# Ledger of designs, part 4: VHH binders against Uncharacterized protein MJ0448

Target 1, 256 residues: Uncharacterized protein MJ0448, of Methanocaldococcus jannaschii (q57890)
Amino acid sequence: MIKILVDNTAYKKFFAQHGFSALIEINNKRILFDAGQNSITLRENLRLFNEKEGFDYIVLSHGHYDHCDGLKYVIENDLINGKVIAHKDAFLDKYAGNRYIGIDEEIKEYLLKKADLEIIEEPYKIDKDIIVSGYVPREYEYEMEEFQCIKDGKRVKDEVNDDMFLIAKGILITGCSHSGIINVVEYGKKLSEIKGVLGGFHLVGVSDNYLNRIVDYFKSQDFWIMPMHCTGFKALTKLSQLNNFVYGHVGKIIGI

## First folded at step 16 (VHH)

Design u1 (from t2 with Y103H)
Fold by ESMFold2, look of step 18:
Structure u1 (fold): chain B 256 residues (1-256), chain A 120 residues (1-120)
Amino acid sequence: as target 1 above (256 residues)
Amino acid sequence: QVQLVESGGGMVQPGGSLRLSCAASGFEFDDYRMSWVRRAPGKGPEWVSVISWSGGSYSYADSVEGRFTISRDNAKNTLYLQMNSLKPEDTALYYCARDETWHESGFDYWGQGTQVTVSS
């Protein structure tokens, strides 16, 4: 089962917030994919799902606060039972313009010093049905919001090389697809059969030309899509007209 | 009921200093990113600074970098802005805001503001 724990849209009793998180429960493993933006939203949505147990794996899709700072709840309540999986660039100081958008320093320090942190660049198998992508090759042209980070004391363009996805029994889960959603899906196809794609597609603010290309791409695919979070309302209005569109929200449960 | 109350504004000469405070109530303050936002006469809102929930991560607009310092005291539910080397262009109504996203309409709650006036 996959449960949407944090998203910009919520089912009646659940709480919405800018961010993303999903719980994957399969093969007696509990995997938290991202944690949203803050402790209270993650805590309350877990409570509403009656989810009390810790996580065998935590996967960070990338190092932005709206995907990671909900780990405050997880850390303060000792809910990390195993590994935290991330790319090394997740821990860089990250900016949108001049605004800091990276992981809170206290969270970052805990993950680097106390957690069983598995830094990956290549695909990582949690088991036969679960793979984390590692670095996503940028083989297809895409539009990306301009981000910056600090590397070796210098402010440089952030390509978000830490952008990663997870596949569980053919369901691809992505945080924001800062690698470009076509790059995410096409790399995912090299790792597994794909039955569905859910999460943030990062289509907010993209050109109409690029958005039309994304719509055409997904129109030709034989899997369902559930775009959420950073996909953006304009993109959702166009993608929702595709036959393979599924409406996503906090409270959604996907059987696998 | 979320409430943000700014204080510490006033009149000061160019080169002077002020310290702004924002008292927060009605929510778990230590769970939220916080920002200072200002509105100069005849202009729209301008983001000034952001600080993460723990206080350990922060940043500033180019116009104030090196002169302003954001901080927070989670035990007192208070956000601060130390403003040094003030310039006439810093004259504005300064708001404490709960930072939700860096995209459009990025602040979900605002205070009433405190006036800072920098003039001879």
Scores: ipSAE 0.754, ipTM 0.903, lowest interface PAE 1.5, mean pLDDT 94
Fold by OpenDDE, look of step 23:
Structure u1 (fold): chain B 256 residues (1-256), chain A 120 residues (1-120)
Amino acid sequence: as target 1 above (256 residues)
Amino acid sequence: QVQLVESGGGMVQPGGSLRLSCAASGFEFDDYRMSWVRRAPGKGPEWVSVISWSGGSYSYADSVEGRFTISRDNAKNTLYLQMNSLKPEDTALYYCARDETWHESGFDYWGQGTQVTVSS
């Protein structure tokens, strides 16, 4: 099953936060996909789910703080039982304008020096039913705000090459989809049969033309969608009109 | 409830220094990114600096880079802003703010602010 641990929307007693995290339990494996923005939200939502055990795998969708800094809780409570999977660029200093939005330095240090870190660029199979995407090809046009990162001591444009997703038994889980949600899904289809897509679709601030393209794209798909996190209200209102739309929030449990 | 209380403001001459403090309470301080924001007379809010929960990562607006230093003491639930080489254009009400979302440049809580005036 998949439990939504962190999202911008919560119901009942669960905590909402700008960020994303999901717990995937399958084939006797516990996988933490992202960790949200901070310890308190992740901790409390885990508690509310009555989740007490560590994680066999941690997968970081990309190196932004609202997906990674919640690892503070995981690290401080020794809940990493296995591998941490990330793209190399997740560890770059990242910026939106002049605001640092990368992973906290102490978290980076721990992951790089102490964790069993698996750096990937190609698809990585955890088992026969679970695959991490690696780099997502950009075959289709997409819209994204400008980010920056430090490479070789210089501040350069960040294409967010570290953007990755995970597929568990046909369910595609994405963090922000900085690669463009169509690129994410189409690449996912090459890796596995897709029966559902959930996570951030990163449609905040996009043009109406692009949004309409995305809506038309999903209208023609035969899988369900659960847009969350950075999808945005405007996009959600349109996507919610589709027959394959499923409303997602913290506390949601998805069977797989 | 969340509370942020700024202090350390005052009047200084150009080239002078001030150290601002922000006392945080009512939440887990060391779990949150914190920012300084300022509002000059007749202008909108301007982001000044941000620091990650551990203090290990931080950044500055171009206007203050090299002159200001953000830091935090999580044991004391306190955020700091060391302000050196102050300029008249630094005159503003300075706020301590808890970060919520970078995308919207949004903060979920602000203090009441502390006044900084740089004048000869």
Scores: ipSAE 0.917, ipTM 0.955, lowest interface PAE 0.5, mean pLDDT 96
Fold by OpenDDE, look of step 18:
Structure u1 (fold): chain B 256 residues (1-256), chain A 120 residues (1-120)
Amino acid sequence: as target 1 above (256 residues)
Amino acid sequence: QVQLVESGGGMVQPGGSLRLSCAASGFEFDDYRMSWVRRAPGKGPEWVSVISWSGGSYSYADSVEGRFTISRDNAKNTLYLQMNSLKPEDTALYYCARDETWHESGFDYWGQGTQVTVSS
């Protein structure tokens, strides 16, 4: 099953936060996909789900704070039982304008020096039913805000090459879809049969034309969608009119 | 309840220095990113600086880079802003804000502000 641990929308007693995290339990494995923005939200939502065990795998969709800094809780409570999977660029200093939005330095230090860290660029199979995407090809045009990162001591445009997703038994889980949601899904289709897509679709601030293209794209798909996190209210409003739309929030449990 | 209380503002001459403090209470301070934001007369709010929960990561607006230093003491639930080489254009009400997103309005809590005036 998949439990939504962190999202901008929460149901009932659960805590909402700008960020994303999901717990995936499959084939006797516990996978933490992202960790939200901070310890308190992740901790409280885990508690509310009565989740007490550590994680066999931690997968970081990309190196933004609202997806990784919640690892403080995981690290401080020794809940990492296995590998941490990330793209190499996840550890770059990242910026939105002049505002640092990368992973906290202390978390980076721990992951790089103490964790069993698996750096990937190609698809990584955890088992027969679970695959992490690696780099997502940008075959289709997409829109996103401009980011920067430090590479080789220089501030450069950040294409967010560290953007990754996970597929568990046909359910595609994406953190922010900085690669463009169409790119994410189409690449996912090459890796596995897709039954559903959930997570951040990153449609905040996009043009109306692009949003309409996204809506039309999903109208033609035979899988369900559960847009969350950075999808945005405007996009959610349009996407919610689709027959394959499923409302997502913290506290949601999806069977797999 | 969440509280942020700024202090340390005042009037200084150009080239002078001030150190602002923000006392946080009512939440787990060391779990949150924190920012300084300022509002000059007749202008909208301007983000100044952000610092991650551990204090290990931070950044500044171009207008203050090299002159201001953000820091925090999690044991004291306090955020700091050391302001050196102050300029008249730094005159503003300075707010401590709990950080949520990187958008200008991405703060869920603000203090009352502390006035900084730079004038000869």
Scores: ipSAE 0.918, ipTM 0.956, lowest interface PAE 0.5, mean pLDDT 95
Fold by ESMFold2, fold request of step 24:
Structure u1 (fold): chain B 256 residues (1-256), chain A 120 residues (1-120)
Amino acid sequence: as target 1 above (256 residues)
Amino acid sequence: QVQLVESGGGMVQPGGSLRLSCAASGFEFDDYRMSWVRRAPGKGPEWVSVISWSGGSYSYADSVEGRFTISRDNAKNTLYLQMNSLKPEDTALYYCARDETWHESGFDYWGQGTQVTVSS
């Protein structure tokens, strides 16, 4: 099962926040994919799902605060039972313009010094049904927001090489798709069959031409899509017209 | 119930210093990113600085970098902005804001603002 724990939209009693998090439970493994932006939202939505157990794996889709800083709750309550999986660039100091958007320093210190941290670049299998992508090749043209990071003491362009996704029994889960959503899906197809795609597609602020290309791409696909979080309202109004669109929100449960 | 109350503004000469404070209540302050935002006469809001929940990660607009220092005291539920080497162009209403996203302005709660006037 997959439970949406954090998203910009929430259903009924759940709490909304800018960020993303999903709980995946299959094959007796509990996997937290991202943790949202803060402790309170993650805590309260877990409580509303009656989820009290820790996690065997934590997967960080990339090193932005709205995906990672909810780890404050997880760390402070000793809920990490196993590995944390991330790309090494997740821990860079990251900026949108001059605004810091990276992981909080105390969370970074814990993950780098205390956690059982698995740094990956290549695909990583948690088991036969669960794979984490690692670095996503940029084989198709895409538009992305201009980001910056600190490398070797210098502020440089951030390609967000730490952007990665998870596939669980054919369902692809992405945080923001900073690699370009077509690159995410096409690489995912090389790793597994795809039955559905959910998460942030990061189509806020893209050109109309690129947005139309994304809509046409998904219109031709045999899998459902559940765009959330950073997809953006304009993109959502167009994608929601597709026959394979599924409405996503905090509180949603996706089963087999 | 969320309240943000700024203080510490005033008139100073160019080159002077001020320290702004923002008292927070009605929410778990140490779970939230916080920003300072300013609004100069006749202009829209301008982001000045952001600080992460722990206080360990922060950044500044180019116009204030090296002169302003953001900090927080989570035990006191207080956000600070130390402003040094003040210039006339720093004249503005300074707001404490709870930071939500870097897109679309990105602040869900604001204080009333405290006036900073830099003039000889």
Scores: ipSAE 0.732, ipTM 0.896, lowest interface PAE 1.6, mean pLDDT 94
Fold by ESMFold2, look of step 23:
Structure u1 (fold): chain B 256 residues (1-256), chain A 120 residues (1-120)
Amino acid sequence: as target 1 above (256 residues)
Amino acid sequence: QVQLVESGGGMVQPGGSLRLSCAASGFEFDDYRMSWVRRAPGKGPEWVSVISWSGGSYSYADSVEGRFTISRDNAKNTLYLQMNSLKPEDTALYYCARDETWHESGFDYWGQGTQVTVSS
């Protein structure tokens, strides 16, 4: 099962927050994909799902605070039973304009110095049904928000090379798709059969031409989509008209 | 009830210094990113600085970089802004704000502000 733990929209008793997190439980493995923005939201939504156990794997889709800083809860309550999987660039100091948007320094220090951290670039198999993408090739044109980071003491453009997704039994889970959602899905097809795609598509602020291209792309696919988090209201109003659209929110449970 | 109460503003000569404080209550302060935002006369809000929940990650607008220092004391539920080398352009009402998202200047709670006036 896949449970949506953090999203900008919540159903009934659950708490909404800017960020993303999902719990994946299959083959006796508990995987936390992203952790949202803060400790209290992740904690309370886990409690509302009656989820008490720790995680065998934690996967970081990329190094932004709204995906990682909820790890404060996980770390402080000793809920990491195994590996943390990330790309090395997740730990760069990251900015949107002048605003810092990277991982909190205390969390970075823990992950780099104390956690069983698995740094990947290539696809990584957790088991026969679970693949983490690693770096996503940018083979299709896409629009991305302008980000910056610090590399070798210099402020440079951040292409978010740390953007990664996870596939669990054909369900593709993405944090924000900073590599471009078509690049994410097309690379996912090379790694596994795709039955559904969920998470942030990062279509907030994109041009109308690009948005129409994304809508046309998904209209022609035979898998369902559940766009959430950073997808944006305008994009959601258009994607929600597709026959393969599924409404996503905190509290949603997806069977696998 | 979330409350943010700013203090420490006042009138100061160009080149002077002020230290702003923000007392937070009604929420778990050490779980949240915090920002300082200012509003100059006749202008809209301008983001000044942000600090992560632990205090270990932070950044500044170009206009204040090198002159202002953001900090927090989670044991006292207090956010600070040390302002040095003040200029007339820094004259503004300064707000403490809970930082939710960088999109569209996303602050979900902020206080009433404290006035900083820099004049000869």
Scores: ipSAE 0.751, ipTM 0.900, lowest interface PAE 1.5, mean pLDDT 94

Design u1 (from t2 with Y103H)
Fold by ESMFold2, fold request of step 24:
Structure u1 (fold): chain B 256 residues (1-256), chain A 120 residues (1-120)
Amino acid sequence: as target 1 above (256 residues)
Amino acid sequence: QVQLVESGGGMVQPGGSLRLSCAASGFEFDDYRMSWVRRAPGKGPEWVSVISWSGGSYSYADSVEGRFTISRDNAKNTLYLQMNSLKPEDTALYYCARDETWHESGFDYWGQGTQVTVSS
C-alpha cells in the first residue's frame, strides 16, 4: 500500500505543502520515500492517516530541502528503525542560482554521523518487490533547471547525480525526476515491469517542445501516471487530458 | 494567525550599518526556512537571503554577499539581517518572509516591511 503524505495538493482534511513524501507498506516493511520540507506537515498528515509506527527504511530521492527537511520529525521522534538509503551527492551544499536548496545542516550531520546510512550508486533491492534505482543514466535528451553545488571547495554545475526513484510492485515513485522523467521511466523499465508512475516530473518552466514530447511519450504508454509536486500547472493541464492520467494528492492511497 | 513584524530600518549614509529584526508569531518558527526580500522604489521584489530551519545552512544574493549576514534565534522566534557597508542601491523596503519554494517568488507569508534608506 502506498500513501501520499506530502504534496503541493491535498484532499480536504490533509495539509498541502511544497515537497514530496510517500509511505510504502509492503511485505511487512514500512518505507518512507522522502519526508517533505518540515516536521509539522509530515507529522500531521501521518496522524490523519493514523500512522504511528517508525520506518524500516527511509529513501531520499535527492538532497533538496523539500524532500528531506521533514526528517526533522522522524529524527526527533526516534522513528528510524533501520537504514537510510541515499546517493552520496545528496549531502552536497546545493543551490538554485544563489538560493540554498540543500538539506539543513543539522539533518545532514545526523544522517552522516548517527544514522545507519546506506550510500548507493547502483540499484539496491530492499526485497524482491522493492528496488531503489541509484544513479539514473541520462540517455535521453531532457531539460533541467540550472542547479549548482559545492564540490571539493568549488562551485560547480549540479547534475543532481543523486536523483533516484523507487519501484514497489511495479509502481515507480519519483521525487522530482531531475535526471529527466523519460530517463527515469526508461531506466525503471530495465529494472522492473512498470504498472504506474507517480511523483514529481519537474516540468515546471520547460519549453513547449519538450512538454509536447513528454505528453506524446506518456500517451503511448500502457501504465498510469500520477504527476504531482514539481510537475507544474501548465504540464498538468496537458497531462490530465491523457487517458492514463490519475489525479494525485495528499490523502491518496494506492493499493498494490 | 501567522505574523511577521520587521524592525530596525532607518536612514544611514553610504558605508553605514543597520541590523534588521523580524519577530515571528502564530506558527512553529523553528520548523521553517526564512528569507529576507527587498523591494526597491519602482521595482519588483528581489530575494536577498535565505536560512534553513536550524540556522546552519544559508545563502545570499550576489548583490549583498560579503556585506549582509542572515541569522536566527529560534528560542526568541526572531530572524535577523546584519547589513554592513551599505550602498545607495540597498535602499528598499525589507521584508522577512516564510520561504516555501525557490519558484513562483516562493513565499507564503510576508511581513509589512521596514524601510532602509541609504543616502548622502
Scores: ipSAE 0.749, ipTM 0.899, lowest interface PAE 1.5, mean pLDDT 94
Fold by ESMFold2, fold request of step 24:
Structure u1 (fold): chain B 256 residues (1-256), chain A 120 residues (1-120)
Amino acid sequence: as target 1 above (256 residues)
Amino acid sequence: QVQLVESGGGMVQPGGSLRLSCAASGFEFDDYRMSWVRRAPGKGPEWVSVISWSGGSYSYADSVEGRFTISRDNAKNTLYLQMNSLKPEDTALYYCARDETWHESGFDYWGQGTQVTVSS
């Protein structure tokens, strides 16, 4: 079972917030994939789902505040029962232009010093049905927002090598797909059969030509798509016309 | 209601200093990233600085880096901007804002602003 906990769109009683988070519960494991941007939104949406238990795994799709800073709630309430899985670059200081967009320093310090942190580069199996991608190879051309990070005291281009996805029983869950959504899906196909793809496709601000290519790509696929979060309204107007489109929002439950 | 009230503006000579404050109420202040944004006469809004919920992560626009310092006191629900070495081009209405996203429409709540005028 997959529950959408944080997204820019919310159903009825749930709270919307810029960010992403999903709860995956299968095989007696509770996995939090991203945590949204703040404590109150994650807390209230969990409460509305009647979700009271901690998490056996936390997976960070990448090191941006709108995916990680909801961990404030998780940490303050002792809800981390096991491992936190991330790529090492998730912990870099990250910027869009001059604007800091990385993980809050207090959260970074906790994760690096206190958590059972599993740093990965290659695919990581949580169990037979659950795979975290690790680094996503950039085999296909894609458009990405220009980001910066700090390495050795200097601002450099951030390729967001920490971008990762999770597959649970054939459902691919992605935070923002900063590695390019086609790269995400094609790499996911090498790791598992794919029955559906949900999360942020990061199509806000992309060229019309690239967006049309993405629409054509998904038109030819046999799996459903549920684009959310950073996909962008313009992209949603086009993707929602596809036969395999599913409307996504906080409150959505996907059976698996 | 969410409320953000700026204060501390005024007239100052070039090279002078001012400290802006923003009193926050109606929301859990320590859960939110906060920004200062300014609007010079006849110009659109210009982002000045952002600070993370804990206060431990922050950044500045190129035009103010090294001269301005953002800080917050979560116990007092207050955001601050220490403005040193002020220049005439810093003249603007300064807003306290909740920083929702770095994309367009990036601030979900604004204060009414406090005027800073840097003039001889």
Scores: ipSAE 0.702, ipTM 0.889, lowest interface PAE 2.0, mean pLDDT 94
Fold by OpenDDE, fold request of step 24:
Structure u1 (fold): chain B 256 residues (1-256), chain A 120 residues (1-120)
Amino acid sequence: as target 1 above (256 residues)
Amino acid sequence: QVQLVESGGGMVQPGGSLRLSCAASGFEFDDYRMSWVRRAPGKGPEWVSVISWSGGSYSYADSVEGRFTISRDNAKNTLYLQMNSLKPEDTALYYCARDETWHESGFDYWGQGTQVTVSS
């Protein structure tokens, strides 16, 4: 079962915010994929789902605040029961322009010093049905706004190499898809059979040509899609016209 | 309800200093990123600085880097902006804003602002 915990769109009593998080429950494992932007939203949505238990795994899709800073709640309430899986670059200071958009320093410090942190670059199997992607190859052209990060004391372009996704029983869960959603999906196909794709597709602000390419791409796929978070309204309007489109929001439960 | 109240503005000479405060209430202050934004006469709003919920991470616009310091006291529900080496071009109405996104319009709440005037 997958529960959408944080998203830009919420249904009924659930809380919405700019960010993403999902709870994956399969094979007697509880996996938190990202944590949203802050403690309050994650906390309240977990409460509304009547979720009280900790997490065996925490997987960070990438090191942006709107996916990680919600870990404040998890940390303060001792809900980490196992491993935290992340890419090494998730811990870099990251910027959109001059605005810091990386993970809060206290969260970084905790994860690096106190958590059972598993840094991955290659695919990481949690079990036979669950795999974390590691670095996503950039084989296909994609559009992304310019980010920056600090590497070796220097401010450089951030390609967001820490962008990762998780596959659980054929359902691909992506945070923002900074690698490009086609790259995410095509790499996912190499790791597992894909029955569905959900999460942020990061199509806000992209060119019409690129968006059309994405739409055509998904039109030709045989799996369902549930674009959320940073997908953007314009993209959602087009993607929603596809037969394989599924509307996603906080409060959504997907069977797996 | 959410409330942000700025204070500490005033008139200073070039090279002078001011310390702005923003008193927050009506929400869990220590769970939100906070920003300072300013609006100069005849200009659009300009983002000045952001600070993460813990205060451990922050950044500045190029125009104020090295001169301004953002900080927060979560126990007091207060955001601060220490402004040193003030310039005439720093003259503006300064707002504290609660962050939601990193976009220019990514703030869900603003204060009424405090006026900063730098003039000889």
Scores: ipSAE 0.923, ipTM 0.958, lowest interface PAE 0.4, mean pLDDT 96
Fold by OpenDDE, fold request of step 24:
Structure u1 (fold): chain B 256 residues (1-256), chain A 120 residues (1-120)
Amino acid sequence: as target 1 above (256 residues)
Amino acid sequence: QVQLVESGGGMVQPGGSLRLSCAASGFEFDDYRMSWVRRAPGKGPEWVSVISWSGGSYSYADSVEGRFTISRDNAKNTLYLQMNSLKPEDTALYYCARDETWHESGFDYWGQGTQVTVSS
């Protein structure tokens, strides 16, 4: 099953924040996909789910704080039982304008120096039913938010090459889809049959034309979608009109 | 109840220094990114600086880079802004804000602000 742990929208007593995290439980494995923005939200939502155990795998979709800094809770409570999977660029200092939006330095330090860190760029199979994408090819045009990062000591454009997703038994889980949601899904299709897509679609601030393109794309798909997090209200409004739309929120449990 | 209380503002001459403090209460301070934001008369809010929960990561607006230093003491639930080489254009009401997003309105809580006036 998949439990939504962190999202911009929460149901009932669950806590909401800008960020994303999901717990995947399958084949006797516990996988934490992202960790949200901070420890308290992740902690409380785990508590509300009555989740007390550690994680066999931690998968970071990309190196933004609203997906990673929640690892503070995981680290401080020794809940990492296995590997942390990330892209190398997740550890770069990242900026939106002049605002630092990368992973907290202490989190980076721990992951790089103390964790069993698996750096990937190619698809990584956890088992027969679970795969982490690695780098997502950019075959389709998309509108991307402008970011910067420090690479080789220089501030450069950040194309967020560290953007990754996870597929568990045909359910594609994406953090922000900085690669473009169509790129994410189409690459996912190459890795596995896709039954559903959930997570941030990163459609905030996009043009109407692009948004319509995305809507048309999903209208033609035979899987369900659960846009969350950074999808944006405008996009959610349009996507919610589709027959394959599923409303997502913290507290949601998806069977797999 | 979440509270943010700024202090340390005042009037200084150009080239002077001030150290602002923000006392946080009512939440787990060390779990949140914090920012300083300022608003000059007749202008909209301007982001000044952000610091991650541990204090290990931070950044500044171009207008204050090299002159201002953000820091925090999580044991004291306090955010700081050391302001050096102050300029008249730094005159503003300074707020500490709990940081949530880098997008518009990305702060969920603000203090009442402390006035900083730089004038000869």
Scores: ipSAE 0.925, ipTM 0.959, lowest interface PAE 0.4, mean pLDDT 96
Fold by OpenDDE, look of step 16:
Structure u1 (fold): chain B 256 residues (1-256), chain A 120 residues (1-120)
Amino acid sequence: as target 1 above (256 residues)
Amino acid sequence: QVQLVESGGGMVQPGGSLRLSCAASGFEFDDYRMSWVRRAPGKGPEWVSVISWSGGSYSYADSVEGRFTISRDNAKNTLYLQMNSLKPEDTALYYCARDETWHESGFDYWGQGTQVTVSS
């Protein structure tokens, strides 16, 4: 099953924040996909789910703080039992404008020096039912915010090459989809059969034309969608009109 | 309840220095990103600086880069802003703000602010 741990929308007693995290339990494996923005939200929601055990795998969708800095709780409570999977660029200093939006330095240091870190660029199979995407090809046009990162001591444009997703038994889980949600899904289809897509679709601030293109794209798909996190209210209102739309929030449990 | 209380503002001559403090209470301070924001007379809010929960990561607006230093003491639940080489254009009400989202430059809590005036 999949439990939504962190999202911009919470149900009932659960905590919400800008960020994303999900717990995936399958084939006797516990996988934490991202960790949200901070310790308190992740901690409280885990408690509310009565989740007490550590994680066999931690998968970071990309190196932004609202997906990673919640690892503070995980690290301080020794909940990492296995591998941490990330793209190499997730550890770059990242900026939106002049605002640092990368992973906290202490978390980076721990992951790089103490964790069993698996750096990937190609698809990585955890088992027969679970695969991490690696780099997502950009075959389709998409709208992207302007980000910067530090590479080789220089501030350069950040294409967010570290953007990754995970597929668990046909369910595609994405953090922000900085690669463009169509690129994410189409690449996912090459890796596995897709029966559902959930997570951040990153449609906040996009043009109406692009949004309409995305809506039309999903209208023609045979799988269900559960847009969350950075999808945005405007996009959610349109996507919610589709017959394959499923409402997502913290506290949601999805069977797999 | 969440509280942010700024202090350390005042009047200084150009080239002078000030050190602002922000006392935080009512929440787990070391779990949150913190920012300084300022509002000059007749202008909208301007983001100044951000620091991660551990204090290990931070950044500045171009207008203050090289002159201001953000820091925090999590044991004291306090945020700091060391301001050097102050200019008249730095005159503003300075706020301590708890970060909520970078995307919308949103903060969920602000202090009452401390006035900084730079004039000859």
Scores: ipSAE 0.913, ipTM 0.953, lowest interface PAE 0.5, mean pLDDT 95

